# Designs tried in a protein design chat: VH-VL binders against DNA polymerase theta (polq-1). Part 30

Target 1, 171 residues: DNA polymerase theta (polq-1), of Caenorhabditis elegans (a0flq6r38to208)
Amino acid sequence: EARQFEDQHLIFSAPTSAGKSIVAELLSWKVASTGRKVLFVLPYISVAREKLHQIQRCWRRDDISVCGFIGPQASNPNEWLGAVCTIEKAASLTNRALSEDWFEEIGMIVVDEMHMVFDSSRGAHIEHMLSKVLLWNQSALEKVRIIGMSATIPELYRIGKWLDGAKVFEA
Key: E = the ipSAE of ESMFold2; O = the ipSAE of OpenDDE; V2 = 0.75 times the mean of E and O plus 0.25 times the DockQ between their complexes.

## First folded at step 17 (VH-VL; framework fv_imvotamab_arm2)

Design k5 (from x2 with light chain N36K; at its last look DockQ between E and O 0.88; V2 from the best seeds 0.81)
Fold by ESMFold2, look of step 17:
Structure k5 (fold): chain C 171 residues (1-171), chain A 120 residues (1-120), chain B 112 residues (1-112)
Amino acid sequence: as target 1 above (171 residues)
Amino acid sequence: EVQLVQSGAEVKKPGESLKISCKGSGYSFTSYWIGWVRQMPGKGLEWMGYIYPGDSETRYSPSFQGQVTISADKSITTAYLQWSSLKASDTAMYYCARGSWLHYGMFDYWGQGTLVTVSS
Amino acid sequence: DIVMTQTPLSSPVTLGQPASISCRSSQSLLHSDGYKYLSWLQQRPGQPPRLLIYKISNRFSGVPDRFSGSGAGTDFTLKISRVEAEDVGVYYCMQATQFPYTFGGGTKVEIK
């Protein structure tokens, strides 16, 4: 019935991290509440671990399972709806989702520090992962929504163009 | 795997119209620029113009403005270069290339080229 | 328009020896985002151009590490540490800091 992509990709840029974090958390919670998977992508293990505990705490009252893909480990995809990942683990997880035919279960990917895509070394993994999402979305019935959290920089519109016209919200 | 496949070689007479194509595959066509480059026989490379298929934004290098039309059909992931009236001086190899919004100047994949010969 | 000037026009080189190609821009390539958008392309005989280097010094995927790029001010250099037979061709610098994007005139690398 609802086969169309309901909303466009979003990039949040705000002066305070708390403001933009809350909006992304509410949007991701809504997706998880419908039974679709949400991936949170962060650049470093320490930041990802902190975020994992935060999301687990926030979502446990709604019985929404959240696990981490931060170190050397494997997880059963049918036992979680939220995943907090470092960049490399997110790339591996999305590749596995494609090869194992469960990519359509992913409803949303939330990328923290989105502006890092401009960095040729550390941003390349984010760029490659999201490029596969964009390719998936061209023919898929169940599309993946991308949410970016970014520092305020004047070149965010370029990320918006790359992400098929993502809407950029600035404070 | 990303590929840009161009239409075949053309032999034309002055005054004829022509439309050559560049079909992209293996990536999100609407997320990248497609640029066209001319290489005249024995000469260097010249940018002609670019299109962003996401919204059809086009830009032409000044020396090519009004001489060619660049367009794209995103439903078949194809970009086009068109002449309404060819001249003998249009004899050249024409390449398409994919360009990044994230890294300007990163034209990472190129078509095989289309040789256009205009003889009078 | 930013003019890109390449030297030398032709670079005969002994197999296994280094080669160095210079490119000079008529004005700064510093973009408002803080990056300098200079690229190097290789065109082997009978083939389309191929990206080697972007943003001055970043090697594109699959490009051998014998290729390196550098720059200071408006002067830029592509170096091939040990030339191989497959490196024969024409090399172009290109700026993408300011529209219209412009190429250098090319440098032909050949084995002597």
Scores: ipSAE 0.706, ipTM 0.862, lowest interface PAE 1.0, mean pLDDT 89
Fold by OpenDDE, look of step 17:
Structure k5 (fold): chain C 171 residues (1-171), chain A 120 residues (1-120), chain B 112 residues (1-112)
Amino acid sequence: as target 1 above (171 residues)
Amino acid sequence: EVQLVQSGAEVKKPGESLKISCKGSGYSFTSYWIGWVRQMPGKGLEWMGYIYPGDSETRYSPSFQGQVTISADKSITTAYLQWSSLKASDTAMYYCARGSWLHYGMFDYWGQGTLVTVSS
Amino acid sequence: DIVMTQTPLSSPVTLGQPASISCRSSQSLLHSDGYKYLSWLQQRPGQPPRLLIYKISNRFSGVPDRFSGSGAGTDFTLKISRVEAEDVGVYYCMQATQFPYTFGGGTKVEIK
């Protein structure tokens, strides 16, 4: 039961982004510290850049390499533990991870603005990407934990259901 | 590839019990719900109910409440539709379909159908 | 229950010509979450239903662009810009805004 809790997907909802981001970052840091990869998925380039700098600054202390996948960039998966990505790049990375057989190295995916899954093309992209993760987790020994950060919306519980009974925290 | 594969055609007599199955593959079975739809011969589609295998939450259309039982075994990624006592009026094609929590009414993948014939 | 009314019952169409199917709901399909959950399904002869459109106007993956959905108020429309032979079948609208989900009566599209 304790292990199951540790692997449970989480959805954080708050009016402001600061508190939920901190929690997600801390959880991500813990995962990265174990040597597993963490993907941060951001909806916009601007916020992705900001997040990249933030995570790089924070994780530098522990010599954890963080790379940005915001534009045309190529990187060796062996060179980073943290990846800050746009939605499109995250999808590409997860596909690569599957095809190149390093998906098991991914420990966590943090998705910002998760509520977009309901009504945007980007949301569809996120859904497809995470659906692959969910499928992977069905047979994986070490599961990928999904953390969703979302605005406060009434239908958050639906995301929870979709994410295999994710725990929803509402501030 | 997402697939729903249903059990084969059934020929039964009134009063007999029946349990048909729908096996999902190619996706996280516990992340989507399975709905059942009835189509009587030459007729339209009727939504029967759904089950969410993740926690076995089940909901029936009022017309089918108490008439059938929907269940699932997530360990084998299979959903079930069963009758305790079939009627001739239960003769129909039965489809299972995957439903999304994110988009209600999005039955995106369907089984091939199970024909159930009930006759004396 | 929300009643979905489709018209016409039958739609004979010449190949290459457009087709239009109407679906009217007995009440608003506006869900509390702000969306209208209206879907269109296609059922070819001897086959299971296939999702075409969800949320009024969104084409499902793999659905040809000749299919389009629209709607306002309680009136919804499925359009086929150029009917092909493979489009023969029965089309259903379905609402999922209110439980239980309900289907229209279906519209049979056939080639003249």
Scores: ipSAE 0.871, ipTM 0.929, lowest interface PAE 0.5, mean pLDDT 94
ESMFold2 (binder alone), look of step 17: mean pLDDT 91; pTM 0.935

Design k6 (from x2 with heavy chain T30S; at its last look DockQ between E and O 0.84; V2 from the best seeds 0.82)
Fold by ESMFold2, look of step 17:
Structure k6 (fold): chain C 171 residues (1-171), chain A 120 residues (1-120), chain B 112 residues (1-112)
Amino acid sequence: as target 1 above (171 residues)
Amino acid sequence: EVQLVQSGAEVKKPGESLKISCKGSGYSFSSYWIGWVRQMPGKGLEWMGYIYPGDSETRYSPSFQGQVTISADKSITTAYLQWSSLKASDTAMYYCARGSWLHYGMFDYWGQGTLVTVSS
Amino acid sequence: DIVMTQTPLSSPVTLGQPASISCRSSQSLLHSDGYNYLSWLQQRPGQPPRLLIYKISNRFSGVPDRFSGSGAGTDFTLKISRVEAEDVGVYYCMQATQFPYTFGGGTKVEIK
């Protein structure tokens, strides 16, 4: 067991993205390997596109399909286990998952730049999306795990409280 | 649809106990604060205290410490405000409101209020 | 405790005209996280309070854009650009920067 799997939500904080990115990638791979969907939420199209290619390369060995919900262009297959999304597209996708009755297929949502949740504009999309996950988890048999990656800031404990006692790891 | 629904109006005598409720629905109850606000007849608003149901962390405004008990039951998504011995000066409207860890001061949803009347 | 002082206590306004409500705090509302937690609430007759503005100038969802908040330091303002009949009620400022949270005394807006 290379890493411990838990239902507890996690927030990783570091000055650089290298160490926390590897942990999130390993945890998300393990979820996808069980056949449950993983959403990667990123704030910018260029960063999301780079992440899409990175995850596609990493998961191709195990034939795990990864597609993008980035910008207006559409080339996505019908079936996937990994989705790389911009903030707004992730919010739309999770709303569709609820309305189309496949939200239970989602095993994990990985949010990059989690500290943006404090922003009253784009952060509201993250807040609204994750609030629906938290509500879903109160009654669901199969819960959604939230993994956040964030800049190092003192306010992370507030996000931890909000995310049902998420564990905050600071470097 | 976030809602806070409070228990009905109460008429009590001095010295009696009382427990009023605030039931939250349409959101993750354990993830947000519930605060209690008193409004005496014809007066403004005053914070009494609040509770975070996620771990039962409770804070009382100094003038209300020891005067009331704030509690919550996550299993039925309900917060409570309780007096062990009511006074006539407790006659007021009592509101509950949901508060955010992300945006302090964003009390975005309010209960309809519970009128408490304490008289002999 | 941070004391919040509102002026005026009453603001009779002609329908369609602007209204301006002032709120002053006894000390800075700047929190250690860099935000000022100053909110504005509306209480219509016979109704519970309703959030209008949070963090000085952020309009809450569903609040008409005729409501705006501004301020710096210890001096804050709520403006209603064009008062409508539904805007009648009492308006409160509130700080949540420092426990205990405190309200201003209220400003009654009414149509004259």
Scores: ipSAE 0.731, ipTM 0.873, lowest interface PAE 0.9, mean pLDDT 90
Fold by OpenDDE, look of step 17:
Structure k6 (fold): chain C 171 residues (1-171), chain A 120 residues (1-120), chain B 112 residues (1-112)
Amino acid sequence: as target 1 above (171 residues)
Amino acid sequence: EVQLVQSGAEVKKPGESLKISCKGSGYSFSSYWIGWVRQMPGKGLEWMGYIYPGDSETRYSPSFQGQVTISADKSITTAYLQWSSLKASDTAMYYCARGSWLHYGMFDYWGQGTLVTVSS
Amino acid sequence: DIVMTQTPLSSPVTLGQPASISCRSSQSLLHSDGYNYLSWLQQRPGQPPRLLIYKISNRFSGVPDRFSGSGAGTDFTLKISRVEAEDVGVYYCMQATQFPYTFGGGTKVEIK
C-alpha cells in the first residue's frame, strides 16, 4: 500500500506556480538521486530554458547532470539524469526511449501546464506521450511516475481519472 | 495498437442470464472508461452506460438502469455487460467503446460488436 | 435527456458530389468547461460505428479531410466534400455534454 502511494501519479494545482513547482522539483530530485531519469516537460521554449538553468543549478551540488532538449540538441541517454524538454522534444525523447530500450530508466515525468490537454494541439501531444507512459506502466516493474502541474480548473479530476487515479492536490 | 475485442454471438431464450465481454488491449485499460452501446435490429445507437475500470465507477443511462449490469476486471483488461434475465426485446447488437476523460464523446475505438439473439 | 434530431433520414448522393447532414440538439451542448461535446460517427454496413469527428470539428486520426464538422450551440453539421463509395453507411451525431449521452436517429448515406 505504501509503495502504491509512492508510485501514484500526482496533479498539483495552484494559482501561483511557485509552490507546486517546488514540490515537483523536490520529488524529481529524489528520483534523480536514485539514478533514474526525470523529464521536465514545458510548453514554451522560454520557460524551458529558465527551468533548465534552475534545475542545473539546483542539482549541480549532487553532481546530477541535466540536459536541455529545447532546440536542435542531441545527447546520449547515458549522459544525463535530468532532461528539460519542450513538449515536442519530450515526445521525441520518450519515443527514443522506447525504441532504444531505455524507457525503464525513466523514473518520473513532470509536465507543466497539464491543463492544456483539454484544448490545444500541444495538449494532444502531451496526451499521446503520456498515454504511452501509462501503457508502459501496465507491465513495468518500476513504473514511471507522472507529475502534472496545472492551473486551477474544475476539470482537474478528469485528468486524475485519465492518469489512472492520480491524486489531485488543489491549493 | 488499440483494440477492443468482444465475445462471440449469443443465442438465448427468454429468462436466461447472459454475460458478454469486451477485452481491451494496446492501451492503459485503467485510464479510459468503457461504454456499452445497444443497436437493435435496423435501429439506431443507444448509449447504455459506462464503467471506469480504474475505480469501477459505473454509470447507467436511465433507460438501462436496473436492466443490465456493467462491470470490469482490470487485471485482464476486460469489461462486461450482463443480464440476469433476458427478454426478447434484448435482441440486438451490443458494442463496447473506449471513452476518454479528456474529451467527452470521443468514442475513439470500438469493439466489433456482439450479437445477442433472444427467442423462444 | 437531450434529444438529438438528425436530418435528413436518408441522403442519396451521386459519387463525387457533396453531402451534408444536420444535427440539432434540444438544448445547448455547451458544457461548463467551455466545449461543445458533439461527435459524429460513421457506421458502414455490417461494421461497428467509427468515430469521425469529436468536439464539433476535430477529425479523429485517420479520418479523411473530406469530412468536416461545424456548428455550435444546438445546430451542427457534418459535411462530406466529395462522397466516395466507401462513405456509404449510416451517420450518427452524438452529444456527450450531458449524461446520458444520446445519439441522433441516424442519416443513411447511399449512392444514387
Scores: ipSAE 0.888, ipTM 0.934, lowest interface PAE 0.5, mean pLDDT 95
ESMFold2 (binder alone), look of step 17: mean pLDDT 91; pTM 0.935

Design k7 (from x2 with heavy chain M106L; at its last look DockQ between E and O 0.89; V2 from the best seeds 0.78)
Fold by ESMFold2, look of step 17:
Structure k7 (fold): chain C 171 residues (1-171), chain A 120 residues (1-120), chain B 112 residues (1-112)
Amino acid sequence: as target 1 above (171 residues)
Amino acid sequence: EVQLVQSGAEVKKPGESLKISCKGSGYSFTSYWIGWVRQMPGKGLEWMGYIYPGDSETRYSPSFQGQVTISADKSITTAYLQWSSLKASDTAMYYCARGSWLHYGLFDYWGQGTLVTVSS
Amino acid sequence: DIVMTQTPLSSPVTLGQPASISCRSSQSLLHSDGYNYLSWLQQRPGQPPRLLIYKISNRFSGVPDRFSGSGAGTDFTLKISRVEAEDVGVYYCMQATQFPYTFGGGTKVEIK
């Protein structure tokens, strides 16, 4: 019962990506502005690089640091408020956050192509990562909000049920 | 670690009521549904029904509709199976299992079972 | 209701040899979302059921690779490539494509 609109996980689905991107960008900027970390999870290296450069350019005006966890970096920086990650890198990063005790610093995880959770191979990484978030949120004072962006498909309600009653917005 | 822990064995007489429990831990209880399965002595498995604790949506297999009540208390992450009036034919092992919304038929974690014995 | 029929009822097998279990459904298990929701469970003596395989051929975490599932339409198969002593028990297929979910009658695997 205690879930409010601002605490509720969200799934955005629309025929074009422009409307989804604007809302997710505003919500994530608000979280980063409070000093909490935001993770952006994307399925492909090329798309993740484009998103990284976009977010870096947009958030530079507010001096909010954004790093990429994409591909074969020799080491990952430890100081950032925005992280743009491929699926596998995001899973590794959240595992590290749990083991190193900074998971509470994460305010939001934004998952692009959320419908990929149904993919039996790569979807498992998304499922396991977000299941840990859902478990964390049951006892944590500082909860993590999940924002999903997805293709318009009939099965989105199943993701909404799984994400603790996430609100599905369809255009 | 995901666990489903069921209440202990029960010995009852016909006509008595009974409520057995299944407590989930190690996962977000409201993100999965709980199903109940009966196994009569020396017999196979029978799906009885399921509940989604997130909104209390409940479905019963036709053979069990009206015969049992399935419920959940999400504040203590516990699902229940209840009879208002037991019959000797209710003697069986009862299991709870966690079901996925993402992959139907993925009953990945099972309780240890609750043996219910009904005899005069 | 979709009826699930398993054969054989009992499968005595020599250690190290393969075992094959058949499951047939009374109608197609193809769900409107394009998947077939056919699972295989193992119940060892005195234990609760354990998930082996879901969606025909996906092994659940921790399940040895000697277990494999296959099939389409209404005919499905569970194979154990090299039976070990710990594989003794009853194996069930189960469909979750359509409510109510239903189990097969079970196949007992024994060492001879």
Scores: ipSAE 0.597, ipTM 0.843, lowest interface PAE 1.7, mean pLDDT 89
Fold by OpenDDE, look of step 17:
Structure k7 (fold): chain C 171 residues (1-171), chain A 120 residues (1-120), chain B 112 residues (1-112)
Amino acid sequence: as target 1 above (171 residues)
Amino acid sequence: EVQLVQSGAEVKKPGESLKISCKGSGYSFTSYWIGWVRQMPGKGLEWMGYIYPGDSETRYSPSFQGQVTISADKSITTAYLQWSSLKASDTAMYYCARGSWLHYGLFDYWGQGTLVTVSS
Amino acid sequence: DIVMTQTPLSSPVTLGQPASISCRSSQSLLHSDGYNYLSWLQQRPGQPPRLLIYKISNRFSGVPDRFSGSGAGTDFTLKISRVEAEDVGVYYCMQATQFPYTFGGGTKVEIK
């Protein structure tokens, strides 16, 4: 039961981004500290850049390498534990992880603006990516934990259902 | 590849019990719900109900409430539709379909159907 | 229950010509979340239903672009720009805005 809770996906909802981001970052740091990879998925390039700098600054103390996948960038998976990505790059990265057989190295995926999954256009990419994660987790020994940060919406419980019974925290 | 594979055709008599199955593969079975749809011979589609295998939450269309039982075994990624006592009027094709929590009405993948024939 | 009414019941079409199917709901399909949950399904002879359109106008993966959906509120339309032989079958609209989900009566598309 304790392990199940530790592996449970989480959805954080708050009017402001500051509180939920801090929690997600702390949880991510913990995962990264164990040597597993963490993906931060951001909807916009500007936000991704900011997040990249923030995470790099914070994790520098622990010598945890963080890379950005925001533009035309290539990196060796062995060179980073943290990846800050746009939605498209995150999808690409997860596909690579599957094809190159290092998906088991991923410990956590943090998705900002998770409520966008209800949008048929932009949300489709997130849904597709995370669906692969969910499928992976069905047979994986070590599961990938998903953390979603979302605006406060009545439909959050649906995201929770989709994410295999994720715990929804509403501020 | 996402697939739903249903059990084979059934020929039964009135009063008999029946349980047909729908096995999902290629996706996280506990992340989507399974719906059942009835299609009587030469007729349209009727939504029967759905189950969310993640927590076994089940909802029935009022027309089918108490008439059938929908269940699921997530360990084998299989959903079930069963009758305790079949009627001739239960003769129909039955389809299972995967449903999304994110987009209601998104029945994106369907089983091949199970033909149930009930006759004396 | 929301009643879905499709017209016409049958639509004989010449190959290469357009087809249009109407679906009317007994009440608005606008969900509280801001979306209209209207889907279109295709059922070819002897096959299970296949999803074509969801949320009024979104084509499902693999669906040809000759299929398009439109509408709002209580009136919805499925259009086939150029009917092909493989398009023969029965088409259904379905609402998922309110439980229970309900289907239209179906429209049979056939080649003249």
Scores: ipSAE 0.885, ipTM 0.934, lowest interface PAE 0.5, mean pLDDT 94
ESMFold2 (binder alone), look of step 17: mean pLDDT 92; pTM 0.941

Design k8 (from x2 with heavy chain G35S; at its last look DockQ between E and O 0.94; V2 from the best seeds 0.81)
Fold by OpenDDE, look of step 17:
Structure k8 (fold): chain C 171 residues (1-171), chain A 120 residues (1-120), chain B 112 residues (1-112)
Amino acid sequence: as target 1 above (171 residues)
Amino acid sequence: EVQLVQSGAEVKKPGESLKISCKGSGYSFTSYWISWVRQMPGKGLEWMGYIYPGDSETRYSPSFQGQVTISADKSITTAYLQWSSLKASDTAMYYCARGSWLHYGMFDYWGQGTLVTVSS
Amino acid sequence: DIVMTQTPLSSPVTLGQPASISCRSSQSLLHSDGYNYLSWLQQRPGQPPRLLIYKISNRFSGVPDRFSGSGAGTDFTLKISRVEAEDVGVYYCMQATQFPYTFGGGTKVEIK
């Protein structure tokens, strides 16, 4: 039961992003420290760049390599544990992970602005990507943990329910 | 590939019980609900109800409440629709369809249908 | 219950010509979450329904771009820019804004 809690998906909701981001980053760091990969999924290039620099700076102390997939970048999966991605790039990476058989190396996916999943365009990409993760987790020995950061919206419970009963924290 | 495969056609008599199935594959079965839709011969579509296998939440259309039972076995990724006592008026094609909590009404994948014929 | 009314009941169309189907709801389909949960389904003869459009105007994956959905509130439209032979079938609108979910009566698209 304790292990199940540890593997439970989480949704953090707060009016401001600072607090929930810190928690997500700490959880991510813990996963990365075990040698599993972490994907940070950001909705905008500008935000992704900032996050990339931030995570690189923070994880440099522990010699954890963080790579950005924001533009036309190619990287060997063996060269990084952290990946900061746009939504589209995250989808691409997860597909590659499946096709290249390294999905089991992914320990966590952090999705910022998770509430965008209700949008038709961007939401579809997020939904498809995470749906693959959920499917993977059905048979995986080591599951991929999903962390969603969201604005405060009444529909958070829907996201939680969709994500296999994710725990929703509202600030 | 996402698929919903339903059980085969049924020929029954009034008063008999029946349980038809819808097996999902290619997706996380517990993350999407399964709706049942009735289509009487030559008629339109009727939403019967849904089940969310993740927590077994079930909701029925008032027209079908008490008339059928929707259930699911997540261990075999299968949803069920059952009657305790069939009526001739239950003769119809029954479809299962996948739906999402994220986009209501997005019945994106459908079973092939199960034809149920009830006659004396 | 929200009543969905489709018109016309039958739509004979010449190949290559456009088709338009109307769907009206007895009440607004605007959900409290800000979305209108109106979907369009296609059912070809002898086949199960197929999703075409969800949330008024979003084409489902694999749906040709000749299909488009529009509308708001209580009035919705499905348009086929150029009808093809494979488009023959019955089309349904569906609302999922309020329980119970309800379908329109269907519109049969046929080739003249």
Scores: ipSAE 0.802, ipTM 0.920, lowest interface PAE 0.6, mean pLDDT 94
Fold by ESMFold2, look of step 17:
Structure k8 (fold): chain C 171 residues (1-171), chain A 120 residues (1-120), chain B 112 residues (1-112)
Amino acid sequence: as target 1 above (171 residues)
Amino acid sequence: EVQLVQSGAEVKKPGESLKISCKGSGYSFTSYWISWVRQMPGKGLEWMGYIYPGDSETRYSPSFQGQVTISADKSITTAYLQWSSLKASDTAMYYCARGSWLHYGMFDYWGQGTLVTVSS
Amino acid sequence: DIVMTQTPLSSPVTLGQPASISCRSSQSLLHSDGYNYLSWLQQRPGQPPRLLIYKISNRFSGVPDRFSGSGAGTDFTLKISRVEAEDVGVYYCMQATQFPYTFGGGTKVEIK
């Protein structure tokens, strides 16, 4: 009986933003503690900067490096375990990880406002990025876990189906 | 590169069985559904049904319920359309197409088609 | 079943001129999620169908910008701003708002 490792994708929803982020943050901290990279994907620059500072403060006590892939241009190191990204920057970063052959170092991608995937414009970047993760996971030894935080909407089951049976936690 | 590759043309007699295939590649096969579409000679398109390979959920158009079987084998990323007893009226081109849970009706990739000829 | 009615059945057009194809549904295509699932497909001679437009007006990747979709409720239009030789074929509308999915009868676009 070998110990089972949970790699099931998760979607957390609540009527408000409150409460659901703490579970995602604890799960992501656990991944980073094992030395694997975590990407946090957020829809807007101002929200991403706030999250960056929050994660940096929380993970500083464990000396876990966290950097931002936001705008504007900055000297971002390639040595980090946490990355806070806007949607477009996260798509670019994951494409670079594939082309530069370090995608296997990614343990988790946390997507805020996951329900935006239904939006044909900005949602396309999320859809394309996560579709590449799903394909990667079909044959990879080191899989990427997807964690979504979403508004409570009736359509969440469709995202669950798309993400290979992701578990949806509501309420 | 996403591809749907269908099995080759078939020439059959009425009463014979047939199973045609649609192999998907370049994407996570269990994240999308596969629809089958019939095009009778010189006619338009008819949706026959779908399968979602993630849990084998199937749904048939009422016109095709009980007439065909849609199935999939996710270990080889292949969907199937099957008849137990062909009729001459089954002569048609059959396409598979990939469907999205995110954007219904976005049949973004299509197979090349399988021509089935059933002659008495 | 939702009936999709296309007009015209045939649209001969001079090269470089616009073409307009109409599709009417027997009932509203508004889904409970707030979207209308109306797609346009192109079938060139001897080829499988190809997606052009989904959700009324969203152009699929690689589709030239001379193709545009519009409409609401039960009345939808595909426009080709200037027809090229490669646009010859049959165009279908399709609804995916409710099962069974249904297609229009097709509109053949030809160069005069």
Scores: ipSAE 0.718, ipTM 0.877, lowest interface PAE 1.0, mean pLDDT 89
ESMFold2 (binder alone), look of step 17: mean pLDDT 92; pTM 0.944

